# Designs tried in a protein design chat: VH-VL binders against Glycoprotein 24A (csbA). Part 9

Target 1, 102 residues: Glycoprotein 24A (csbA), of Dictyostelium discoideum (Social amoeba) (p16642)
Amino acid sequence: MVDLKITLVNEDGESTISGKGHPLPAPLIFPPIYIFRFTQYQTEGKLWDKNEFQIKSGKIEFDGEEYDIPESKGTWSKDDEENAIDVNLHLFRPPEKFFPKN

## First folded at step 24 (VH-VL)

Design J3 (from A2 with heavy chain R31K)
Fold by OpenDDE, last read:
Structure J3 (fold): chain C 102 residues (1-102), chain A 119 residues (1-119), chain B 106 residues (1-106)
Amino acid sequence: as target 1 above (102 residues)
Amino acid sequence: QVQLVQSGAEVKKPGASVKVSCKASGYTFTKYYMHWVRQAPGQGLEWMGIIDPSGGSTNNAQKFQGRVTMTRDTSTSTVYMELSSLRSEDTAVYYCARQSRYYGAFDIWGQGTMVTVSS
Amino acid sequence: AIQLTQSPSSLSASVGDRVTITCRASQGIDSALVWYQQKPGKAPKLLIYYASRLESGVPSRFSGSGSGTDFTLTISSLQPEDFATYYCQQYYNYFTFGPGTKVDIK
């Protein structure tokens, strides 16, 4: 796992999740769906108060690279057995730079 | 040198199936999506479908759903496209094309495989 | 499905001419537009990606512009090797190609 930070902006302001993370397999759709699993994570901001939220913009910082997040729908779910959280980002439009799954 | 090399020309009867191969070299095979695009004689380009880097997922154009199957073999760095229930309208040059890492552009193309469907 | 149109369908030009090809999308596609060059009997070649970014190795006489629904490919000074068919392609929602524009020798 690598240090992963996701910053999301919505009507409530900026929210972030950071920790040890990695991408998970996602349905092959265009625009793409991003799925990330975090462990040892920290969250900041109000969007995490709900399991589903709208995203105006954002960015992914992963392995020294940065990737933009366009307008999207986000969801999250916890896996208590794995002590992890999965974050799903459903992009409404393509980003400038795609996040590579591999 | 980065390149895609496709299998040779095919001649098929209506109702038959054809399987075209595309061997990749010169880059990390498992990091790139692969697409199939065809071109009927004297016509434009038509997107057929996409296969992810692992080969675990595919997504085909609605026009070809149920009739096209894409697979990939990591051990040989080869992608396959099988088209079944062939019709005369399927006569075309079929291309495999690598999607660029960060964009929806096809930056590397195979040389094309001519598939002729005739009675 | 997003549809692309191109104008003109064909044109004749001379070496040294400035050539302009347009591509129009049926809806806004931001900058998710790509340009290819294809010569007879050959596979397409990537020229421009993300509407205006020049692919590595492509001559600087090629340029792309536009966003939203209207895009343009420009060849500032046509060279003998530029006579070919040019296609636009969108990836805003899956992948579709324009019908192509053939550039012939005048």
Scores: ipSAE 0.882, ipTM 0.957, lowest interface PAE 0.5, mean pLDDT 96
Fold by ESMFold2, last read:
Structure J3 (fold): chain C 102 residues (1-102), chain A 119 residues (1-119), chain B 106 residues (1-106)
Amino acid sequence: as target 1 above (102 residues)
Amino acid sequence: QVQLVQSGAEVKKPGASVKVSCKASGYTFTKYYMHWVRQAPGQGLEWMGIIDPSGGSTNNAQKFQGRVTMTRDTSTSTVYMELSSLRSEDTAVYYCARQSRYYGAFDIWGQGTMVTVSS
Amino acid sequence: AIQLTQSPSSLSASVGDRVTITCRASQGIDSALVWYQQKPGKAPKLLIYYASRLESGVPSRFSGSGSGTDFTLTISSLQPEDFATYYCQQYYNYFTFGPGTKVDIK
């Protein structure tokens, strides 16, 4: 694993989650939902107080790459079996640089 | 204990239909996609289709479109596969398999159901 | 449709050998590749998912590698219980299995 950081901006300000994690492959779900799994993390900001949130803008930083998050929606959930947090982002523009092309 | 238990072996004549059941236990049935995969004697694995048990939506391999119907009963946690217009080349072991939550891997398989089609 | 091929179709090896099996996809599938083991008369068993991640309970002598079109399953030290047929499967677009590789123990 590498460092993973997601910064999200809404009307209440900036919120972040950072730690060790990686993107999960998107399942066959419509509309597309991109899942970022954290196994160690720290959170800041008020956005994480709600399970569902609107996003005005943001950024994903992973493995030395950046992705600018457009206006979108998200949720988060715990996976108690693996002691992990999933951040689920509804992105109409795929974050392709986090998924290697071969 | 997570498991998939399938119905017993079937012998059919060409032109008939067969319906195989797959009962899930030990997990939340509606949270995982279910697949059907068959294997003719001495041959490899062949994907037949997928069902989303929460809503009943299906997507079948092109080879089987028009002949395969998948359904489920959420009250009994059971998936069904019906194959119609049977031919001798449909003789195979039929497996149900659960897709893992986050990947397209099949992590739990039923024991298989032998379907023999002979005239 | 995405076709998968496997090489070799069959092989024989001795206990302790390092065995490699290859799977090739007809187009790029990123890391959407799975490996199964199937012993005679039994259902397939999941070994490797997402090209290289080991399923829980699978011995550490099994490993997977590759991305794009070329993938490899490796058994670092073959054991008598590893005689089986090994299948790759892709899930990049629908679901397709490779034709299988039969591994016999000498």
Scores: ipSAE 0.006, ipTM 0.606, lowest interface PAE 11.3, mean pLDDT 86
Fold by OpenDDE, fold request of step 26:
Structure J3 (fold): chain C 102 residues (1-102), chain A 119 residues (1-119), chain B 106 residues (1-106)
Amino acid sequence: as target 1 above (102 residues)
Amino acid sequence: QVQLVQSGAEVKKPGASVKVSCKASGYTFTKYYMHWVRQAPGQGLEWMGIIDPSGGSTNNAQKFQGRVTMTRDTSTSTVYMELSSLRSEDTAVYYCARQSRYYGAFDIWGQGTMVTVSS
Amino acid sequence: AIQLTQSPSSLSASVGDRVTITCRASQGIDSALVWYQQKPGKAPKLLIYYASRLESGVPSRFSGSGSGTDFTLTISSLQPEDFATYYCQQYYNYFTFGPGTKVDIK
């Protein structure tokens, strides 16, 4: 578990989720899907009022590195047993810099 | 020191299967996607498929779907590509190639394995 | 699948010449374009990634430009070791290669 922050931008503005996070296995497609699990997280912004949302742009800050998020579709779901939230990002385009899943 | 070393040339009959190996060294094997690319004699490069760092998932080009199997052995840092139901058109040099960590570029290539399919 | 074409399919040039190879995509691929060099009997060698970024160890005489559908690989001053076949490759949607451009000595 590492400090993870995801910033997402859509027509409503900027939204963020931050906390202890790590990537989860995701289907192998290209452009890729990113799946992150957060614990001890905090969310800000209107984006999280919906379980599914459109993303215009964004970035991932993980372990001191930044990774861009292009146009995408996002979803989130809570795991009450693990006290965690999973964020799924389905990229419509390849990013400039891929997030390394390992 | 980073390199991919592939198995030797193969000669097969139509209908047979071939399994090519690609041994990686000089880097953290489990952090990189691997690809297979082939090249028929005198022709261009053709992408065959991708296998994730863990070896748990693969995605093959439509052309090879159902006929190609990619596997990965972490303990030996080796990737395998098996192509079944071989036909003469499968005669080619087969390359394993490491995908760069942050881009869709293939930065390290094996030396290639010639597979000849003939009656 | 995204199709790539290259122009020309082959060309003859002399040492010192400026050489330009074009790669065109069937649809917009942003900057998800890679260039490789391949010599006979050898595996391809990565030259340029993300359309214009020079791979480490590659001579500065190589450069890439373009975005969207039209891309170019330029060799500012052709050297004897540059006679080879050059391929473009996209990774916007999975992976496909251009047909290649052979650069021969004039």
Scores: ipSAE 0.887, ipTM 0.958, lowest interface PAE 0.5, mean pLDDT 96
Fold by OpenDDE, look of step 24:
Structure J3 (fold): chain C 102 residues (1-102), chain A 119 residues (1-119), chain B 106 residues (1-106)
Amino acid sequence: as target 1 above (102 residues)
Amino acid sequence: QVQLVQSGAEVKKPGASVKVSCKASGYTFTKYYMHWVRQAPGQGLEWMGIIDPSGGSTNNAQKFQGRVTMTRDTSTSTVYMELSSLRSEDTAVYYCARQSRYYGAFDIWGQGTMVTVSS
Amino acid sequence: AIQLTQSPSSLSASVGDRVTITCRASQGIDSALVWYQQKPGKAPKLLIYYASRLESGVPSRFSGSGSGTDFTLTISSLQPEDFATYYCQQYYNYFTFGPGTKVDIK
């Protein structure tokens, strides 16, 4: 687990989730799908008021590196048994720099 | 030095299967996607499919779905491509190619494997 | 599926010439475009990625430009070792290659 911060921008403004997180395996498609699991986190912004949302832009800050997020569809769900939250990002186009899968 | 070394040339009859290997060295095998690309004699490059770093997932071009199988062996740092139900138009040089970690570019290529399909 | 075309299919040039090759996509692919060089009997070699970024070790006489649907590979001053076939490749939606452009000696 490392510090992970995801910033997302949509019609409602900027939203963020940050804390202890890591990437999860995702289906192999192009453009890619990013899946992140947080075990300790805090959220800010209106995006989290619903579990499915549209994304205009954003960025991932992970382990000292930044990765852009292009137009995308996002979802989130809580795993109460694991006391975690999963964030799924379905990219509509490839980013400038891919987030590494592992 | 980073390199991909492929298995030798193959001669097959129509309806048979061929399995080409691609051994990687000089880098962390489990961090990179691998692709297969073929090239018929005197023709252009044709993308066949992709396998993820772990080997747990693959995605093939529509043209080859149901006929191509890609696998990875982490213990030997080797990727395999098996093409079944071979036909004459499958005669080509087959390449394995490593995808750049951050871009959709194939930065390292194998030397190619010639597969000839003839009756 | 995204289709790529290249122009011209072949050209003849002399050492020192400025060479321009065009790649066109059937739809917008932003900058998700790659250029390769291939010589007879050899595997392709990566030249440019993300439309305009020069791969490490590639001579600066090679350059890429464009975005959206129209892209260009330019060799500012053709060298003897540059006679080859050049392919564009998109990774906007999975992966496809252009038909190639053969650069022959005049």
Scores: ipSAE 0.833, ipTM 0.946, lowest interface PAE 0.6, mean pLDDT 96
Fold by OpenDDE, last read:
Structure J3 (fold): chain C 102 residues (1-102), chain A 119 residues (1-119), chain B 106 residues (1-106)
Amino acid sequence: as target 1 above (102 residues)
Amino acid sequence: QVQLVQSGAEVKKPGASVKVSCKASGYTFTKYYMHWVRQAPGQGLEWMGIIDPSGGSTNNAQKFQGRVTMTRDTSTSTVYMELSSLRSEDTAVYYCARQSRYYGAFDIWGQGTMVTVSS
Amino acid sequence: AIQLTQSPSSLSASVGDRVTITCRASQGIDSALVWYQQKPGKAPKLLIYYASRLESGVPSRFSGSGSGTDFTLTISSLQPEDFATYYCQQYYNYFTFGPGTKVDIK
């Protein structure tokens, strides 16, 4: 696992999740779906008060690289078995720079 | 150094199947999506489908749904495209093309494989 | 499905000419547009990505512009090796190609 930070912006402001994370396999569609699993994570912001939310913009910071997140729909769910949280980002349009899923 | 080398020309009869190979070299095979694009004689380019870096997922153009199968062999850095139920209109040059890491551009192309379907 | 059209379908030009090819999308595709060059009997070659970014190794006489639905490929001064067919391609929603524009010698 690598340090992963996702910053998301919506009408409620900016929210972040950071911790040890990695991408998970996602359905092969375009625009892509990003799925990230976090462990030892911390969340900040109002976005996390609900499991489904709209995203105006954002960014992914992973392994020293930055990737933009365009308008999207996000969801999160906890996996108690793995003591982790999964964040799903459904992009409505392609980003400027695709996040490499491997 | 980075290149894709495809298998040789094929001649098939209608109803048969063809399997084209695309061997990659000069880069980390498992980090890039691969696409298949074909071009009928004197015509334009037509996207057929995509296979993810692991080979675990594919997505084909609706036109080829049910007839095309894409696979990957990481041990040989080779991608395969099999097209079944061939018809005369499938006569074309078939290309494998690597998708650039950060954009939806195809930055590396195979030399193409001519597939002729004739009775 | 997003459709791409190109104009013109073909053109004749001379060495040194400024050549402009347009690509139009059936809907907004932001900057998710790519340009390729293809010569007879050869595979396409990537020229421009993300609408205006020049691929490494491609001569600076090639340039791309536009966003949304209208895009342009420009060759500032046509060279002998530039006579070929040019295709645009979108990746906003899956992948589709324009019909191509053939640039012939006048």
Scores: ipSAE 0.880, ipTM 0.957, lowest interface PAE 0.5, mean pLDDT 96

Design J3 (from A2 with heavy chain R31K)
Fold by ESMFold2, fold request of step 26:
Structure J3 (fold): chain C 102 residues (1-102), chain A 119 residues (1-119), chain B 106 residues (1-106)
Amino acid sequence: as target 1 above (102 residues)
Amino acid sequence: QVQLVQSGAEVKKPGASVKVSCKASGYTFTKYYMHWVRQAPGQGLEWMGIIDPSGGSTNNAQKFQGRVTMTRDTSTSTVYMELSSLRSEDTAVYYCARQSRYYGAFDIWGQGTMVTVSS
Amino acid sequence: AIQLTQSPSSLSASVGDRVTITCRASQGIDSALVWYQQKPGKAPKLLIYYASRLESGVPSRFSGSGSGTDFTLTISSLQPEDFATYYCQQYYNYFTFGPGTKVDIK
């Protein structure tokens, strides 16, 4: 079963990352920053070709729930030792439904 | 069921400090942000800051930076707010308030703690 | 910081009246607006979140509308227990409260 899936839309279309993932601690600021770590992941779409990108919209699917991603800036970084990717989303405005603290 | 119970009223002199407690019950303490909000007599509500009880990180309104310290004790499900260098204009009711799960609304409030600063 | 204003600052109305309270933000805040009711000597009570969604247990005579900069709380038929002060609050960028609107029953 896919544990975490993030779908992001920009001018180049739709891109996704899915796999085993969980939220990481983020600075307590508003609008919020979301940080997710993925392992055993699969990516699709052109957005992942760069490590920094603009996001027009998106969504997070986690634990059977869906959370919107508003206009934001994204980055990702790879941890080769753990074979993991961290995805950082800096939201420019609040979502309709906040991703809850864990 | 779900409630926030605050410590009792305090009377302080200018220059002193006050520490107000807020005990949570009926829910998973670490899954919700907690806020502090104050209200001077006859005045409106003023946001003071936020604490994440799971890690203890905080973000305080700039007006109170350097004077307010927020802490928590997860073993007792209690949040604390300490305000130092008290002035007469700090006379107010101090509330703790829980942020709702998915929105920036405060869905559960403590009963308030009156802090009177008198010379 | 985002400033909120409310109008009127106070009003008196009769039981059964339709009451409208407005909140205006100094910049666009989407629908990130909340309404609270506070009775004398009591903590605030959540009425409406996300501009227009009614909190569980709140009477249906309360409603909220608006987005962007202009928001309205409406009480369709004022009851004696609605005698209170009403505050708006934004969460678009950190947290700010409006100055309040006091509603007195004639």
Scores: ipSAE 0.801, ipTM 0.935, lowest interface PAE 0.8, mean pLDDT 93
Fold by ESMFold2, last read:
Structure J3 (fold): chain C 102 residues (1-102), chain A 119 residues (1-119), chain B 106 residues (1-106)
Amino acid sequence: as target 1 above (102 residues)
Amino acid sequence: QVQLVQSGAEVKKPGASVKVSCKASGYTFTKYYMHWVRQAPGQGLEWMGIIDPSGGSTNNAQKFQGRVTMTRDTSTSTVYMELSSLRSEDTAVYYCARQSRYYGAFDIWGQGTMVTVSS
Amino acid sequence: AIQLTQSPSSLSASVGDRVTITCRASQGIDSALVWYQQKPGKAPKLLIYYASRLESGVPSRFSGSGSGTDFTLTISSLQPEDFATYYCQQYYNYFTFGPGTKVDIK
C-alpha cells in the first residue's frame, strides 16, 4: 500500500480522505467507476457524514501523481472484517487524465 | 519495442466461429486495456469491445452481445477474440488496439487479421 | 449512443494545400476526441488525442482544435505521404468512430 489522498469538492466545500490505500477492481464501464480501499486513514470535511454524496470536482494523489475527478456521485462503506473503508466514485464524464489501471 | 502481433488470416463458412489472437510485447500487459475494432472492406472502423487483461473482465458493444467472447492469457501476454455464428457481413479486418494509459486513445494497433466469411 | 459525423466525406488536394477536416458529435463530449490516420492496407495510426494534443512522432503540420460538439483536424501543408483516410473517435461515453474522410492527392 502507498499513500493515497482524495480531495472532493461539493457545495459544502472541500473534504478529504488520506492514508494507506490502493485501487480495487471496478466494473468495466465508461465513464469509469473508481474504487479505492483505505486503511490507516483520516477524513476531513462534511462530505463523509453521508454514505452517498454528489461531487462537483476533485483530485486523486497516488504514487507521486495527480488525477482529476470530474462531476460524479460518491459512496463509501466500511468493511469491518478487514478494518477498511471503500470509497466508490461513479464518474459522470471522463476526466482529463484517467486514473490508470493497476 | 512495443508491439501487438495478431494471428494470420482466416477463411470461414457461415455459422462457424473464429478466434483471433493478439500477442503483446515490450510493455506490462496487465497495465493497459485492450480493445477490438473491425473494418469491413471499404468501410469505416467499428468498436467491438474492451478487455481488462489483469482480471479478464470485458465489455462488448451491444451489436456483438452474445456472439463475441474475449479472453486473455497473462502468461503469454495474449488477448483472444472469438466471434461465433459467423455471417457474410462479418467479413472484415479485425484489429486489437491498446488504450493509452491516461486517455481514451488507442496508441498501439496490431497489424490486423483478415477474416473472410463465404459460402 | 454518441454519433460522429465527418465532413467532407472525400476531398482531393494538391501538395502544399491547407486541408481542413471536421468532426461533429451528436452531443457535447468535452475534449474527449481522437484523430487517426489510416493508409490503405495498414492499421490506423494515432495523430491527435484529447482534441488538440499531438502524439509523439507525428509531424507538426498536423493539428487539432475544438471542444464540445465541433472538432477540426488541420494539415497545414499537405504532403504526398498524407494520402490516407482520417477518422475521429470519441471516448466520452464508451467508444465510437466517425465515418472517415478520404484525402486524395491530386
Scores: ipSAE 0.814, ipTM 0.936, lowest interface PAE 0.7, mean pLDDT 94
Fold by ESMFold2, fold request of step 26:
Structure J3 (fold): chain C 102 residues (1-102), chain A 119 residues (1-119), chain B 106 residues (1-106)
Amino acid sequence: as target 1 above (102 residues)
Amino acid sequence: QVQLVQSGAEVKKPGASVKVSCKASGYTFTKYYMHWVRQAPGQGLEWMGIIDPSGGSTNNAQKFQGRVTMTRDTSTSTVYMELSSLRSEDTAVYYCARQSRYYGAFDIWGQGTMVTVSS
Amino acid sequence: AIQLTQSPSSLSASVGDRVTITCRASQGIDSALVWYQQKPGKAPKLLIYYASRLESGVPSRFSGSGSGTDFTLTISSLQPEDFATYYCQQYYNYFTFGPGTKVDIK
């Protein structure tokens, strides 16, 4: 596993989720939804109190690369049995640095 | 008792289409991605595409772009794969496979559907 | 796309042997690597996910290791039911299978 960190800013301030995880392929036609799966995580901030949220700005850090999150929206859910979480982000600009280019 | 049950074998002529079904049972259908994978006789496994059963969104392998359509029916917990413009090289066993919830591993597989394209 | 290769393409071994199969990715895939076992006429069976995690119900003689580009499936003491073809699969970027490694009785 590598470190994965997502920082999200909304009207309530800054919230983070950090831990071990990876992005999943985006199996969408349009609009694209990018899924970031954490298998170990710690959360901070009020954004995680709701399952759906608006995003003013943010950052994704994965495998030594960074992606600045534009204004967008997202969702999340957790599975207490597996202690895992999916963070789903609606990103109209692909986080291309996290994926190989042909 | 988690299970994927596929439709029966098909024999088709070149240029026709085939639609294979995969019925899920024993789990919450909309919570797991579903994949289609094929295997020509004596050959390895080939990934065809993925469908999200909750919204019906799909992503197909580039090789099959424009020829494969994946759909689902949440009321029957069934996914479908339709392959058009069939050729003899499309003769294969077609599998549906469930992706595990938090990893890209396929933990449940259907029994496979043989599709034979007669020349 | 990410290509996977496997070595060897086939091997012959005796019951009780230690068998090692390798999978190499054309680029780094962290630990997003899966191993399957397939017998003729049957669907593949999941053995190992996330490079080293054993699927429930899989015998402990199976183990996986590696990260990045080089991965290994090991069978510590080969049993008669282990004669099969073994495939690796990556899920770091889309989904790709390796070409398979056939394990036959000597």
Scores: ipSAE 0.008, ipTM 0.630, lowest interface PAE 10.5, mean pLDDT 86
Fold by OpenDDE, last read:
Structure J3 (fold): chain C 102 residues (1-102), chain A 119 residues (1-119), chain B 106 residues (1-106)
Amino acid sequence: as target 1 above (102 residues)
Amino acid sequence: QVQLVQSGAEVKKPGASVKVSCKASGYTFTKYYMHWVRQAPGQGLEWMGIIDPSGGSTNNAQKFQGRVTMTRDTSTSTVYMELSSLRSEDTAVYYCARQSRYYGAFDIWGQGTMVTVSS
Amino acid sequence: AIQLTQSPSSLSASVGDRVTITCRASQGIDSALVWYQQKPGKAPKLLIYYASRLESGVPSRFSGSGSGTDFTLTISSLQPEDFATYYCQQYYNYFTFGPGTKVDIK
């Protein structure tokens, strides 16, 4: 688990989530689904007012690397037992650079 | 060196099953998706399916749904592809192919396994 | 499913020739297009990924261009070892291959 920051852009503007995060297993489909679990996180922006939202673009900053997020559908859910939040990104098209699963 | 080494040629009867192995070496096995692609004699390449790095999930082309099973053995760095209910049309060279880390390209290929289905 | 076509199906060329192969997708696939080279009895070899990026170790005489639906593989100066079959492949939605283009010696 390392520092993870996701920046998302939609009609409401730019939103971010940052904190300690790591990828979770996701259904094997193409274009892929990204699932990230955050702990000790902070959110900014209006995107998080709903737990389901449309994404126009974005990026993932993870372990010194950057990965683009194309048009996507996003959801988030809290796991109270783990004191964490899961962010699910369903890509509508492949990114330029895939976020590696492992 | 990074390489994929596949099992030897197979000859099967119609209705039988075949299981082809693909042993990986020279890289971290559990970090890469693996694909199976086949090629009938004198024909083009046909994607069969994908298995994730852990081996926990697979996704097969619709044409092979219910007939192909892909598995991984992390302890031996080997990927398997089993095709059942074999038909003469399944006669082909079967390739395992590693998906590149960041793109949907297949950057490393096995040498291929010829599977012949004949009565 | 996304379908790929290639043109021409085959061509004859001489060493030193400029060779151009086209790949067309049934729908927009952005730059999610890959090119492979395959020689008889051998596995395919990755040449170009993301439409125009040259795979490490591949000669610079190979180049790829295009986006959306129309893509091109170009060999600026054909070498003896370039006589082979070339395939395009998309990964915009799962994975499919073009039918291939055979490059023969004239």
Scores: ipSAE 0.885, ipTM 0.958, lowest interface PAE 0.5, mean pLDDT 96
Fold by ESMFold2, fold request of step 26:
Structure J3 (fold): chain C 102 residues (1-102), chain A 119 residues (1-119), chain B 106 residues (1-106)
Amino acid sequence: as target 1 above (102 residues)
Amino acid sequence: QVQLVQSGAEVKKPGASVKVSCKASGYTFTKYYMHWVRQAPGQGLEWMGIIDPSGGSTNNAQKFQGRVTMTRDTSTSTVYMELSSLRSEDTAVYYCARQSRYYGAFDIWGQGTMVTVSS
Amino acid sequence: AIQLTQSPSSLSASVGDRVTITCRASQGIDSALVWYQQKPGKAPKLLIYYASRLESGVPSRFSGSGSGTDFTLTISSLQPEDFATYYCQQYYNYFTFGPGTKVDIK
C-alpha cells in the first residue's frame, strides 16, 4: 500500500481524501471507471457528506505523480469493520493522463 | 526488447473456430491492457476488443460479441483470441496490440497472424 | 459509436513536399486522437498520441494538431521511407480507427 490523495472540485468547493490507498480492479468501460480503496484515511470538504456527487475536476496524487480527473460522477461506500472506504469515479471523458494499471 | 510474438498462419473452413496466441516479453505483462485488431486484405484496421491480463476481464466490440473470446495465461505471459463460427468475411490479419500506460494509444504490436477462411 | 473519416483517401507527392492528412470525428473527442503509420506487410507503428505528442523515435518531420473534431497529421518534408498508409484512431469512447490515407511517392 502507498500514500494516495484525491482532490475533487464541485459546486461546493474542494474536497479531499488521503491516506493509505490502492486502486482496485474496475469494469473495462470507456471512458474509464476508477475504484480506490483507502485505509487509515482522512477526509476534508463537503463532498463526502453525500453518497454520490458530481465532479467538475480533480486530481490523484500517487507515488509522487499526478493524474487529472475530468468531469465525472463519484460514489463511496464504507466498511466499518475494516475501517476502509471505496471511492468510485465514473469519468465522463478521458483524462489527459490515465491513472495506470496496478 | 519489448515484443509481442503471435502464433502462425491458419487456414480454416466456414463454421470452424480459430485461436490465435500472443506472447509478451520484455515488460510486466499484467500492467498493460491488451487489444485485438484485425485487418482484411487491402482494408483498414478494425478494433475487436480489450483484455485486462491481471484479472482476465474483457470487453469486446459489439460486432464480435458472441463470437470472440479473449483469455490469458499469466504464467506464460500469453493472450489468446478465439473467433468462432468463421465466415469468409473473417479472412484477415489479426494483431495483438499493447495499450500504452497513460494514453489510449497502442505502442507495441504483434507481427500479425493471417487467418484465411475458405471452402 | 464515434465515426472517423480521413481526407484524402489517397495522394501522390514528391520527396521534399509538405503533406497534410485530415481526420474528422463525428463528435467532439477532446485530444483523444492517435496517428499510426503502416507500411505494406507490416504492423502499424505509433506516430502521434494525444493529438499532438510525438512518440519516442519518430522523426521530427511528423507532427499532429487539432482538438475537438478536426485533426491533422503533417509531414513537413516527405521522405522516400514515408510511403505508407496513415490511420487515425480515437479513444474518447472505446476505440475506432479511421479508414486510412494512402501516401504514394512520385
Scores: ipSAE 0.813, ipTM 0.937, lowest interface PAE 0.7, mean pLDDT 94

